# VH-VL binders against q9umr5: the designs that were tried, part 383

Target 1, 268 residues: q9umr5
Amino acid sequence: SYKPVIVVHGLFDSSYSFRHLLEYINETHPGTVVTVLDLFDGRESLRPLWEQVQGFREAVVPIMAKAPQGVHLICYSQGGLVCRALLSVMDDHNVDSFISLSSPQMGQYGDTDYLKWLFPTSMRSNLYRICYSPWGQEFSICNYWHDPHHDDLYLNASSFLALINGERDHPNATVWRKNFLRVGHLVLIGGPDDGVITPWQSSFFGFYDANETVLEMEEQLVYLRDSFGLKTLLARGAIVRCPMAGISHTAWHSNRTLYETCIEPWLS
Short names: E, the ipSAE of ESMFold2; O, the ipSAE of OpenDDE; V2, 0.75 times the mean of E and O plus 0.25 times the DockQ between their complexes.

## First folded at step 18 (VH-VL)

Design pn122 (framework fv_nofazinlimab)
Fold by OpenDDE, second read of step 19:
Structure pn122 (fold): chain C 268 residues (1-268), chain A 122 residues (1-122), chain B 112 residues (1-112)
Amino acid sequence: as target 1 above (268 residues)
Amino acid sequence: QVQLVQSGAEVKKPGSSVKVSCKASGGTFSDYAISWVRQAPGQGLEYLGYIIPIFGTARYNEKFKGRVTITADKSTSTAYMELSSLRSEDTAVYYCARGSYDSTGYEPFDYWGQGTMVTVSS
Amino acid sequence: DVVMTQSPLSLPVTLGQPASISCRSSQSLLYSDGNTYLYWFQQRPGQSPRRLIYKVSNRDSGVPDRFSGSGSGTDFTLKISRVEAEDVGVYYCMQGTKWPFTFGQGTKLEIK
C-alpha cells in the first residue's frame, strides 16, 4: 500500500485546484489516500502563517497517527512555507517526502503580472514599510516578504520566514532544526517560467543579494550556517531539486509531465 | 492633506446590519492600513479591525465573532465597515483611521474620520 | 489579549500644573524589531481621537512639546508639563505590538 498523501494549498487557493493532481495520483498510485486540506481557503489564506501552521497541524496530526509508516506532503506555493514550518514545530512528524511545489522557500520579492494587483512596481520597493510592521505581519504575504534592500528590517520584523530559516536567533531554533531534519526527502520543485515566485530560484532556496543578483542555495547564509538543516539534508542526499521550464505558477499541480518527473517518484 | 470622510448617522433595529463608509482623499489609498474603532457613549475606544487595501482582506478582532466585515474599494478610495446582527450594545460612534509612513516606517492612526453614530434601538 | 490599564481614570488638574498618566500593559510591548508600539491618543470633547505619541515617545507633528511620552516594557507614561485649557479631554494609550491591538480605558483630564 502507498503512504497517505497530504496536500496543502497556496495563496488564494482551495482544494479544487488540486483536482488534476488527485487524478494523477489515483491513476498512478491507486489506493493512495489523498487528503487535500480545506483550511484557510481563498482570502483566509492571508491570515498569519503561524495561525495557518497551527490549523494545519491539527488537521495532519490525526492523519499521521493513522499512518505509522509515514506520509507524504505536497505543499504548493505559500503552502510550502506552511509545511516547512509545520515540520519544524512538530517533533513527532513522520513525513517521508516533503514536496515543495513552486514555493517561495526563501521568500518573495516580486513584481509579476500575476501579483501586479498586489505588488505594483511602486509597491515592490515600498511594501517593506507596511510588511515589516506589526500591522503587516498579520498577513501571510508579509510573513515571507523578503526585501533584499532592507535586510535589517526583514531580519528583525519578519515574524515567520526569518524564524523558520533560523536567520534570527530564537529559543526554538535548535529544536526546529532537529524536527525538520526528520524529513526523509525534501523535493524542491520550481522553474524559470513560473511568473509568480520571484525570484523563481526561491523555490530552491536561492534568492537576491543586496544587488538583486540571484545566489544559489549553497551561497545562502542559511545553508552555510545550516541554520535549519539544509546543509545537513544535502549532505545526506535528502534534497532533490527538480527544475522545470515552461510551467506557469498556476499549472504546477495540473501538469502531467511535471507530476511524472518531479512528484510521482517520491510517492512510493 | 489627507482627509477621511465617513457616512452619516444610522438608526437601526436589533438584528439588522449597518454599513459605514470611509472615503479617503489627499493621498494614496492601497498601501495604508485603514482601521475601524468604535466608542460607545461615555465609554472608551474599541478596536474592530483593519484592512490593508492591496491585500484585499481585513484583520478582525475576534471579539466580534465574525459580525464585522471590513472591505475596501481601491477605485474609489473608500473603506467600509459592516456590522451585522446588531445589538443595543453596538450603539456607538464608529471611526475610521488611516496610517502614514515616516522615516522610521509605517504608523497607523495618523488621520481620523469624523465618526459615524450608529444607534441600535427597538 | 493584551490588557492596557490606565491610571488614573479621572485627572483633575489646575491650569499651568503638570499632569501625568500611567499606562501598563499585561505583557511586554517590545516587538522583534526593537520598537515598542505604544501610542497615546487625545480626544477632546465632541471630537475624533487624535494621535499624540507613537512608539512610546515620538510626538506627532503639531503636538506641543509640553507633551512627552516615556516608558518601556510594560510601563508607560504620558506627561503634560503645563496643562492648558485646550488639553481637556480623554487620553488613551494603545498597544500595537500584539493582535488584537487594544486600548486603555481612557483618562479624563479636567480643569479644577
Scores: ipSAE 0.927, ipTM 0.967, lowest interface PAE 0.5, mean pLDDT 95
Fold by ESMFold2-Fast, scan of step 18:
Structure pn122 (fold): chain C 268 residues (1-268), chain A 122 residues (1-122), chain B 112 residues (1-112)
Amino acid sequence: as target 1 above (268 residues)
Amino acid sequence: QVQLVQSGAEVKKPGSSVKVSCKASGGTFSDYAISWVRQAPGQGLEYLGYIIPIFGTARYNEKFKGRVTITADKSTSTAYMELSSLRSEDTAVYYCARGSYDSTGYEPFDYWGQGTMVTVSS
Amino acid sequence: DVVMTQSPLSLPVTLGQPASISCRSSQSLLYSDGNTYLYWFQQRPGQSPRRLIYKVSNRDSGVPDRFSGSGSGTDFTLKISRVEAEDVGVYYCMQGTKWPFTFGQGTKLEIK
């Protein structure tokens, strides 16, 4: 009776992280078929995002085909970017609710706790040197690294985020926009105490300018130009913003109050 | 002043594995790509893969996927290339190389190791 | 994979004369950032390769000015204005625009 739910994990993550989320869904929507995709787990999450999109696409096609009434996506952290691209490249998706759990939709720029495992010294200001090269673009984290002090390099060298956001031209942009606009609801979730996603407003399509002042979604060129449909979705009443304080990055999928407030209402 | 020093020549039997080391001295290690390429006797160069040590994982050429493993130890500034299920066709000189940065961005193969001859024979 | 094709594969040249090596790629090497990731390497007998040229035409420090690189898109050339005895070796082009990164077959430069 309930639409199936497909869950896509984040960086250095796996399906095990979602056990609490599955418990909550079972309690409030018993009988829901929930599929947590076990692709690109752990270190494999560093594979290029376009490669991950292809793999996840192959996994979601049969699930969507069996659900003519539609499906819901819950996509966590980096997984939210995978789902952004899935909705754009699939001309036959039947996604009702796309629920983005603290995903860096405008990119990442920050020395966060999860990046400290990758290097002994904070290298926030220097990551652009390797990331904005063909060598760096073979790693997922570089695909959405968005240095506001080198925005020209991001725009020109990003092989993924700049393209799906319509920040750089692509031959398929019009088709990608049309496909993305078929989504029923875009549910954006995030908050100031995340501690990983920097700036946290990236989860709501806000981002730093060159002075590291955050500009919100409505001030972004991607919104103003309606590059992939954000302005159209907002006008349609299809964008839901659900910020919540007090939640750390690894707790978005295991907080009951967050689930009841931001996720449960969108799982028809 | 950057030097890459590789481990010595190896003679291996078919089906075994080989692990070649590449120790960097002078300059930085963690924030550059460390590439591995090989050259069979009288043949051209083949790109095996590379590692960017700060990311802790490598990219492999699909031709060698499942057989090649590239790792890096930042504390000793040493990169390793391990090739398993060795065949006679794997007989080659194996090179490590490190890139550099200039005003135009990242540039590969700035410095090369001396090469390690790996001979696979029965 | 991007295929890199060099010609000629064998290049006998008289000392003091110019030499020219062609490199053609199966796809454009222009990256979205406006850079073309085309490189030239020299390998002298018994030695490791040495990078001569990066990004089509930039000469590495210590490389004599008689070496020059040129080209765009899919067609590239390495020129030696006056061949010297120490230039004997194999020359390789390489593309770094698209993974997997690939080398040309090599051109063996010999003194005749």
Scores: ipSAE 0.822, ipTM 0.918, lowest interface PAE 0.9, mean pLDDT 91

Design pn123 (framework fv_nofazinlimab)
Fold by ESMFold2-Fast, scan of step 18:
Structure pn123 (fold): chain C 268 residues (1-268), chain A 122 residues (1-122), chain B 112 residues (1-112)
Amino acid sequence: as target 1 above (268 residues)
Amino acid sequence: QVQLVQSGAEVKKPGSSVKVSCKASGGTFSDYAISWVRQAPGQGLEYLGYIIPIFGTARYNEKFKGRVTITADKSTSTAYMELSSLRSEDTAVYYCARGSYDSTGYEPFDYWGQGTMVTVSS
Amino acid sequence: DVVMTQSPLSLPVTLGQPASISCRSSQSLVYSDGNTYLYWFQQRPGQSPRRLIYKVSNRDSGVPDRFSGSGSGTDFTLKISRVEAEDVGVYYCMQGTRWPFTFGQGTKLEIK
């Protein structure tokens, strides 16, 4: 009787990370069919995001087709960006709750202890050089790298995030906006102690200006122009903001209080 | 200044694997993409794939996906290209090449290795 | 895949005369950033390729000014204003705008 739940993992992740989340769902909503998608696991999570979107799309179509009352999406970290694009490219999705679990919705600019094996601390300022090229754009991390000191390069060279956010024009923008607006609820989750997502407010569509001062969602041109429907969703009462302190990046899917406060209410 | 030195020529049997190395000296190894290109005798250039060492994974041309593996070892400033299930058609000179930054962005192929001849014969 | 077509495939030239090589792509090579990722390489007999031109018209360090690149969209040209004996070799264009990156067939430049 509960709508099926589809889970999309993050960077260098797999379905095993969600065992606690599945336990929580089973306790509060027994009988829920939960599908954790085992695609683009581990190093394959570095594949271009458009390639991942296509693969996940093929996996979710039959699940959505079998659930005429709708489905819920729980999308963690990088997976939240996959789900953003998925909802835009699918003309017929029936997603009720899209739960974005600490995802860099406006992009990433920072090297953290979690990502230091990918990002030597000296590389943060120089990553724009490779990322904003056709070479770099074949890797998922570069698809949402958003250097606030080279915003012009991000806007012009990003093959993914700038397009799905409507920050650069695309022939499909009107259709993508229409499709995304079909979502029932956009549930945004994140917090200041994440330690990976930089700035953490990116999970709530906030981001750095050129001085690395964070501007919140309502101050973004993306929101003000209603480029993909954020202003429309907020006016409908369809955006839920659920910030929580004290949660590190790898703990969002295994914290019971977070689940009960931010996720459980949206799993009808 | 910058130099890419590749391992020596190899003669392999059909069905075996070959692993070619490309050692970089001068410049910063991790800051560049390393590309692998091959050239069969008397033929043109064919792109196999490339690696950005800091990401720890490579992008492969679909024609070779499943047979080619490109890796990098930052501690030795060495990139590797391994090709498995070798066929006579894989006989070629294999080149590594790196890129550079100009005022407008990243450009590949500013320096090339000397090439490694791989011959596949029974 | 973007197909790169070079013309001519064989180019006999007289020393001191100009030479011109055409490269055509099956799709526009203009990237979203406004740059065109079109490259020209020279391969002398028995040597590794050497990059001559990057982004259509920018000459690499150490490349003589008798080499020039031009073009836009899908049509590109490499010109040598006066051919020298050392120019003998095969010339390749390459696109880096869209993965997988692809080379033209090559143009063999020979002295008549």
Scores: ipSAE 0.813, ipTM 0.913, lowest interface PAE 0.9, mean pLDDT 90

Design pn124 (framework fv_nofazinlimab; at its last look DockQ between E and O 0.88; V2 from the best seeds 0.88)
Fold by ESMFold2-Fast, scan of step 18:
Structure pn124 (fold): chain C 268 residues (1-268), chain A 122 residues (1-122), chain B 112 residues (1-112)
Amino acid sequence: as target 1 above (268 residues)
Amino acid sequence: QVQLVQSGAEVKKPGSSVKVSCKASGGTFSDYAISWVRQAPGQGLEYLGYIIPIFGTARYNEKFKGRVTITADKSTSTAYMELSSLRSEDTAVYYCARGSYDSTGYEPFDYWGQGTMVTVSS
Amino acid sequence: DVVMTQSPLSLPVTLGQPASISCRSSQSLVYSDGNTYLYWFQQRPGQSPRRLIYKVSNRDSGVPDRFSGSGSGTDFTLKISRVEAEDVGVYYCMQGTSWPFTFGQGTKLEIK
């Protein structure tokens, strides 16, 4: 009766992170088939995002084929970007709800509490030097690094985010937009206490201008130009915004109140 | 000023593993990437992979998939390249080389190690 | 993979004369940022390679001005205006535009 749910994890993550989410779904929607994809786990999550998109695509095709009534996606952190690209490159996806759990949809710019073991303090001003090169673009984090002080480098060198956001032209842009627009609901979740996603409003398609002032989705060129369909989705009533304070980055998939408020209503 | 110093030559049997070190001096270790390149006797250069120490992981040429592992220890400013399941075709000089960042961007191979000869024979 | 083809493979030259080495790629080396990630290296006998040229035409510090790089797209040239004895060695081109990064097979420069 309930549509199957496909879960895509984030950076340095694995399927184990979603054990509480699975319990919540089983309690509120018993009988739901939930598949947490065990691809690009741990350090493999640093592989280029287009490589991850290809691997996840191959995994989701048979699941979608078995569910003609549709499926739901729950995509966490970096996984939300993978799911963005999946919805654009798949001519035949049947996704109803795309639930984005604290994903940097407009990119990342900032040192993070979660990534401090990888990234030394104060690296944010210098990461553009390697990220916007062919060497850096072979790592997922650089694929969505969006330095607002070097926006021209981001636009020209990003091999992933600038393309899926329609910020730089691509031959497939029209087809990607058409495919993405087939999604039933785009459910955006995030909050100010995340501590990793910077700015946290990136989870809602907001982002820094050159002065590090956050501009919300409706003021972004990608929205105003409707580059991949955000303006069309909002006009259709298909975008849901569910911000919640008090939740750290690693707790989005294990907080019951968040689940009941922001996720449960979209799991028909 | 900047110098990359590699470990000494090794002779290995087929099926064994070798681990070559590359110690960097000069500059902050986290400010550059380390590439590994090999050269069989009388042959050309072949790219094995590279590591960006701040990301904690490496990118490998698929030709060596499952056999090459590149790591970095920031506390000792040392990068390592380990190659397993050695064959006679792996006999080569193995080089580490640095790439660095500045205000203009990233450029690879500004400094090279002296090379480590690895001989694979029975 | 991008294939890098050098010619000639063997280049005997007389001291003081010019030398020219060609490098061709199987596809364009222009990256989305407009830069061309083409590099030239020199390897003297018994020594490690040394980078001479980065991004097609930029000489490294300490590289004599008699070395010059040129080209665009898929066709690149390294020129030595007046060959000196110290220039003996093997010269390699490399592309860094598309992973995996690949080298040409090398050109051996020898004195006649």
Scores: ipSAE 0.824, ipTM 0.918, lowest interface PAE 0.9, mean pLDDT 91
Fold by OpenDDE, look of step 21:
Structure pn124 (fold): chain C 268 residues (1-268), chain A 122 residues (1-122), chain B 112 residues (1-112)
Amino acid sequence: as target 1 above (268 residues)
Amino acid sequence: QVQLVQSGAEVKKPGSSVKVSCKASGGTFSDYAISWVRQAPGQGLEYLGYIIPIFGTARYNEKFKGRVTITADKSTSTAYMELSSLRSEDTAVYYCARGSYDSTGYEPFDYWGQGTMVTVSS
Amino acid sequence: DVVMTQSPLSLPVTLGQPASISCRSSQSLVYSDGNTYLYWFQQRPGQSPRRLIYKVSNRDSGVPDRFSGSGSGTDFTLKISRVEAEDVGVYYCMQGTSWPFTFGQGTKLEIK
């Protein structure tokens, strides 16, 4: 039998967004128990990410307990960060494949057309002012806002991303790294035509330097220092990178070709 | 100069709802937190919650058990605070306040509304 | 929740004399960025509150220099070097480090 699949949605999403994914899984892997977690939907997805991590943890623990052979996680957009944190804080998770589906794993610093309805023009350059404050950090978007021009503020004020990345020292860094390394495979999915994740390479742990030049995962300090285990995972062949062009952000979970190429191979 | 102008006094029955408005003028609106604080007669200040309009949702003090709803209309630069299932203990002056930015970062409560008295009585 | 405790709750002062208000938090107010988000507010009779001090010791524009804030960690103090008649009112401390953000009980300053 196939291992259970747990799906975590993204910002402003609900379980309904994954109806096509469920169809694909059912067709190609019949009998698979798929659970799309219906937590923090819609506007509730703006709650602090640590709060979300706790809620999702409570939901996945029973599922994992019933699946001693392991489970797969498919985590979309913001959900990918939630899942990474979840795997970092859980010392007893049994996740075989962690599929990060177009997630801003290295943060977000964008004001694309898609985000402009949320952020007025030029907000990208100024969002650090509110996000890197206690008031801003109570919202999920600020929890992974990564301003390359204000790295000091990011490192010191980010209450989520900087911590799970091990970019700021904290007492749980070693343990979280150990926990995260329990994952069988880390499948990173994203692409240049996403239009939301900025830069799109963030889905592959790439990100801007101070000049807004995109550096790859292997050039990032978190990799070089192996702060949360990326270097270790890569060395043991546990990281899969699956870039795909021609897919918009809201279509990653609803594209059959993407599913067959990047998701299905890891649903064993 | 930034000004916050609140709606007028309200008299409500227990079990009903009240919605107080706070209109901001003299600056931008979307990227500043609008906080709501209340003060019962002769009592101290109590933080209800706050909204950052660009995010479209508010952070609430759970003490109010979901009775408070804070919204913002960016087009009119107006924030709203609605309190449902009113009880006598909700009788208070309700204040809105806005933050500001300086060279050191974001600071809340730089500007205050004039307050709105809400009286809940049978 | 972080509990903010002020003392005294009532503060009668003679004009021209100094005044001191204490504010203690149940936990450290130092945020991850190294700042301490402790605020002092003044509320004169019949008026809205007014921010006097932000981040422990920064005085707002228009606030007389006779007002000063100090402290660290969990213990904070607001001082008035020479109390004037216009200083009559209630003073509140507030923490903005941990949600929900909370106020002290208030200290009522009166002239003897």
Scores: ipSAE 0.925, ipTM 0.968, lowest interface PAE 0.5, mean pLDDT 95
Fold by ESMFold2, look of step 22:
Structure pn124 (fold): chain C 268 residues (1-268), chain A 122 residues (1-122), chain B 112 residues (1-112)
Amino acid sequence: as target 1 above (268 residues)
Amino acid sequence: QVQLVQSGAEVKKPGSSVKVSCKASGGTFSDYAISWVRQAPGQGLEYLGYIIPIFGTARYNEKFKGRVTITADKSTSTAYMELSSLRSEDTAVYYCARGSYDSTGYEPFDYWGQGTMVTVSS
Amino acid sequence: DVVMTQSPLSLPVTLGQPASISCRSSQSLVYSDGNTYLYWFQQRPGQSPRRLIYKVSNRDSGVPDRFSGSGSGTDFTLKISRVEAEDVGVYYCMQGTSWPFTFGQGTKLEIK
């Protein structure tokens, strides 16, 4: 039988958004137990990411306990950052496939038409001023805001992303790396037509340098220093990159071809 | 010059709710923290919570256990604080305040509203 | 929650003499970025509070230079070098390092 699947939603989202994904799994892998976690819905998704990680941790523990042979994670958008932090803080997780659906894994630096009321076009160059303060860090968007023009502020003020990336020293870095490396596969999904994740290559651990030139995963310091295990995972053949053009941010979990190409093969 | 103008005094019965407004003028609104603080008669300051209007959500002091709701309307540059299930100890002056930016970053509580007296009595 | 403790709670001072108000936090106020988010506010009788000092020692615009802030870690002080009649009011410290952000109890400054 198939391993259980746990689904973690993104910003301003809820469990209902995944109804098509559930249908695809049921049709192709009948009998799979799929749990779409119903936590931090809507505006609650803006709560600090560490609060969300704690809440999702409490929800996944009993599911993992009932499946000693392993589970899979499918984590969408902001949810992919929650899931990566889960894999770091859980000494005892049994995740085989971690499937990251268009998640801002190296951060976000951009505006979007889908969230204009949240990210006004002129705002990206100024958000660092409030995000890199204790007041801003109480909101999830600021927890992964990554202004390439103020990297010094990011490195010191980020309460979440700089820590789970191992970009700032902390006492748990070695343990978190060990925990993350217990994952069987890291499946990275995203594409150039996403329209929200900026740069879209953040979904593949790429990001801007100071000139807004995108450097790919293998050019990032976090990869080169293997700060949380990316180089080790790649050397084991455990990283799968599955880019797909033509998919907007809200459509990753409702595209049949994307599911069959990038997700289905990893739901053993 | 930035100005914060609050709605007028209110008298309420226990168990009801109150909604205080705070209109900002003379500056930008959406990317600042707008805070709500209260002061019972003869007592000190108590922080209720704050909103950053561009994010459209607020952080709350857990002491109020879901009784407080803070919102903002960017189109009118107005923030709101609603306190429900009112008790006599909620009698206080309610202040809004906005932060500012300087060369060292974001600083809270630079501009204050005039205060709104809310009296809870039967 | 970080507890902010002010001392004294009542401070009668002779006009023209110095005044000193202490504020102690239950944990360090140094944030990961190296800043210390400690603030001082003045509330004159019948008025809204006013920020005097931000990040320990920086005076706000329009605050007289007789006001100064100092301290580090968990111990902070607001000093008035020569108290004037207009300084009557209640003074509050506040920490902005750890949510929920919290105020001290207040120190009432009055002229003897």
Scores: ipSAE 0.833, ipTM 0.921, lowest interface PAE 0.8, mean pLDDT 91
OpenDDE, second read of step 19: ipSAE 0.924; ipTM 0.968
ESMFold2, look of step 21: ipSAE 0.817; ipTM 0.914
ESMFold2 (binder alone), look of step 21: mean pLDDT 91; pTM 0.932
ESMFold2 (binder alone), look of step 22: mean pLDDT 91; pTM 0.935
OpenDDE, look of step 22: ipSAE 0.924; ipTM 0.968

Design pn125 (framework fv_nofazinlimab)
Fold by ESMFold2-Fast, scan of step 18:
Structure pn125 (fold): chain C 268 residues (1-268), chain A 122 residues (1-122), chain B 112 residues (1-112)
Amino acid sequence: as target 1 above (268 residues)
Amino acid sequence: QVQLVQSGAEVKKPGSSVKVSCKASGGTFSDYAISWVRQAPGQGLEYLGYIIPIFGTARYNEKFKGRVTITADKSTSTAYMELSSLRSEDTAVYYCARGSYDSTGYEPFDYWGQGTMVTVSS
Amino acid sequence: DVVMTQSPLSLPVTLGQPASISCRSSQSLVYSDGNTYLYWFQQRPGQSPRRLIYKVSNRDSGVPDRFSGSGSGTDFTLKISRVEAEDVGVYYCMQGTHWPFTFGQGTKLEIK
């Protein structure tokens, strides 16, 4: 008997993107109840992340209540940030494996051809000007925009990522940390050929310094201060890192080798 | 000179829809956010929503959510506001206004359109 | 939603005299970045609004220095040091800290 799996999609995405993932799960763990949440689809994925967290929270509560043995989360791209916040705000979540599938856990700073449908020219150098304002913070992209050349603006104006990462103080930080630490496994997946998540090491809690040199998780202040429990989880043996080359951003949920290597082992 | 030019006045029947245009000139369209504000005759200002063209989507005041749609066409430097299921209470002058990125960040409403009178009458 | 309350709603002023308009918000307008997203607009009869003041106290380009904004937290003031005939119109405060963004009900400045 397998624990139910809840899937949270990413930016400009919908449940349809996960048809291959569902096929893989059905093949290796037949009988698994998989729920792909059809909330904040398409352009609605640009709504503020705290609003998305509330909506997804309402959807996951009955699923978790029906599964006393626990559930697994598979959270793709932007969806990984939604799941980070869910695990922090839910006092009684019963998540065993949180599988973060190429999610910008330390934020995003970069131009990609994938976003060219919205951004026909280079956007990275100027997004800080709108993102770090109340106007910009009403859009999910700005909630995790992390310009390393304007880190002071990110720290002070980010209404979401800076708070859930403990980079800026919040009254609920201690409770959020306690709740997040209940997770059984934090499975981090990503790779250099993603082409969207920039830097790709953001999926592993690495990020740019002011010179655009990538510093890995263990060099981050959030890890060193154990702001939301990364250091504690790593010491517990609960963090799994699964990097894989050769996978583009839209292929993480449809690559069989990735599924078998990085996802399948954590779906008890 | 930055200029926002709106489409002309409209008279509509209840239950219909109206689409107002706002053409921007004198700057790079993608560098601006465009807000929509309305004003009923003799009344104050009410914020409808705004679009950031580089994101390709808009944020709506929940009072109008489901009835208002704001879009932008970068190729013509034009923003649009469409309001459906019109009621007599929607009779108002509709304004577009841009915000711009200055050296200190984003500031809204640095330039306004001339306004478009929408009259909803039976 | 944040409620913006202006006082007075009608402001008759003699030419050359000072005028003062109060704006109060139902909650603090200080954003996490330490900035206060409060704006003042002027609307002359038959014209579009124009921005006078942004972030409490900063005058927009082309706005005469007789206009000044001040305040903090929930209480804000727009002052005109010497009212001129061209100042006739309706003045609105607006908050941009909390979504949805909201305007005060307006203050009609008229020459008596």
Scores: ipSAE 0.794, ipTM 0.904, lowest interface PAE 1.0, mean pLDDT 90

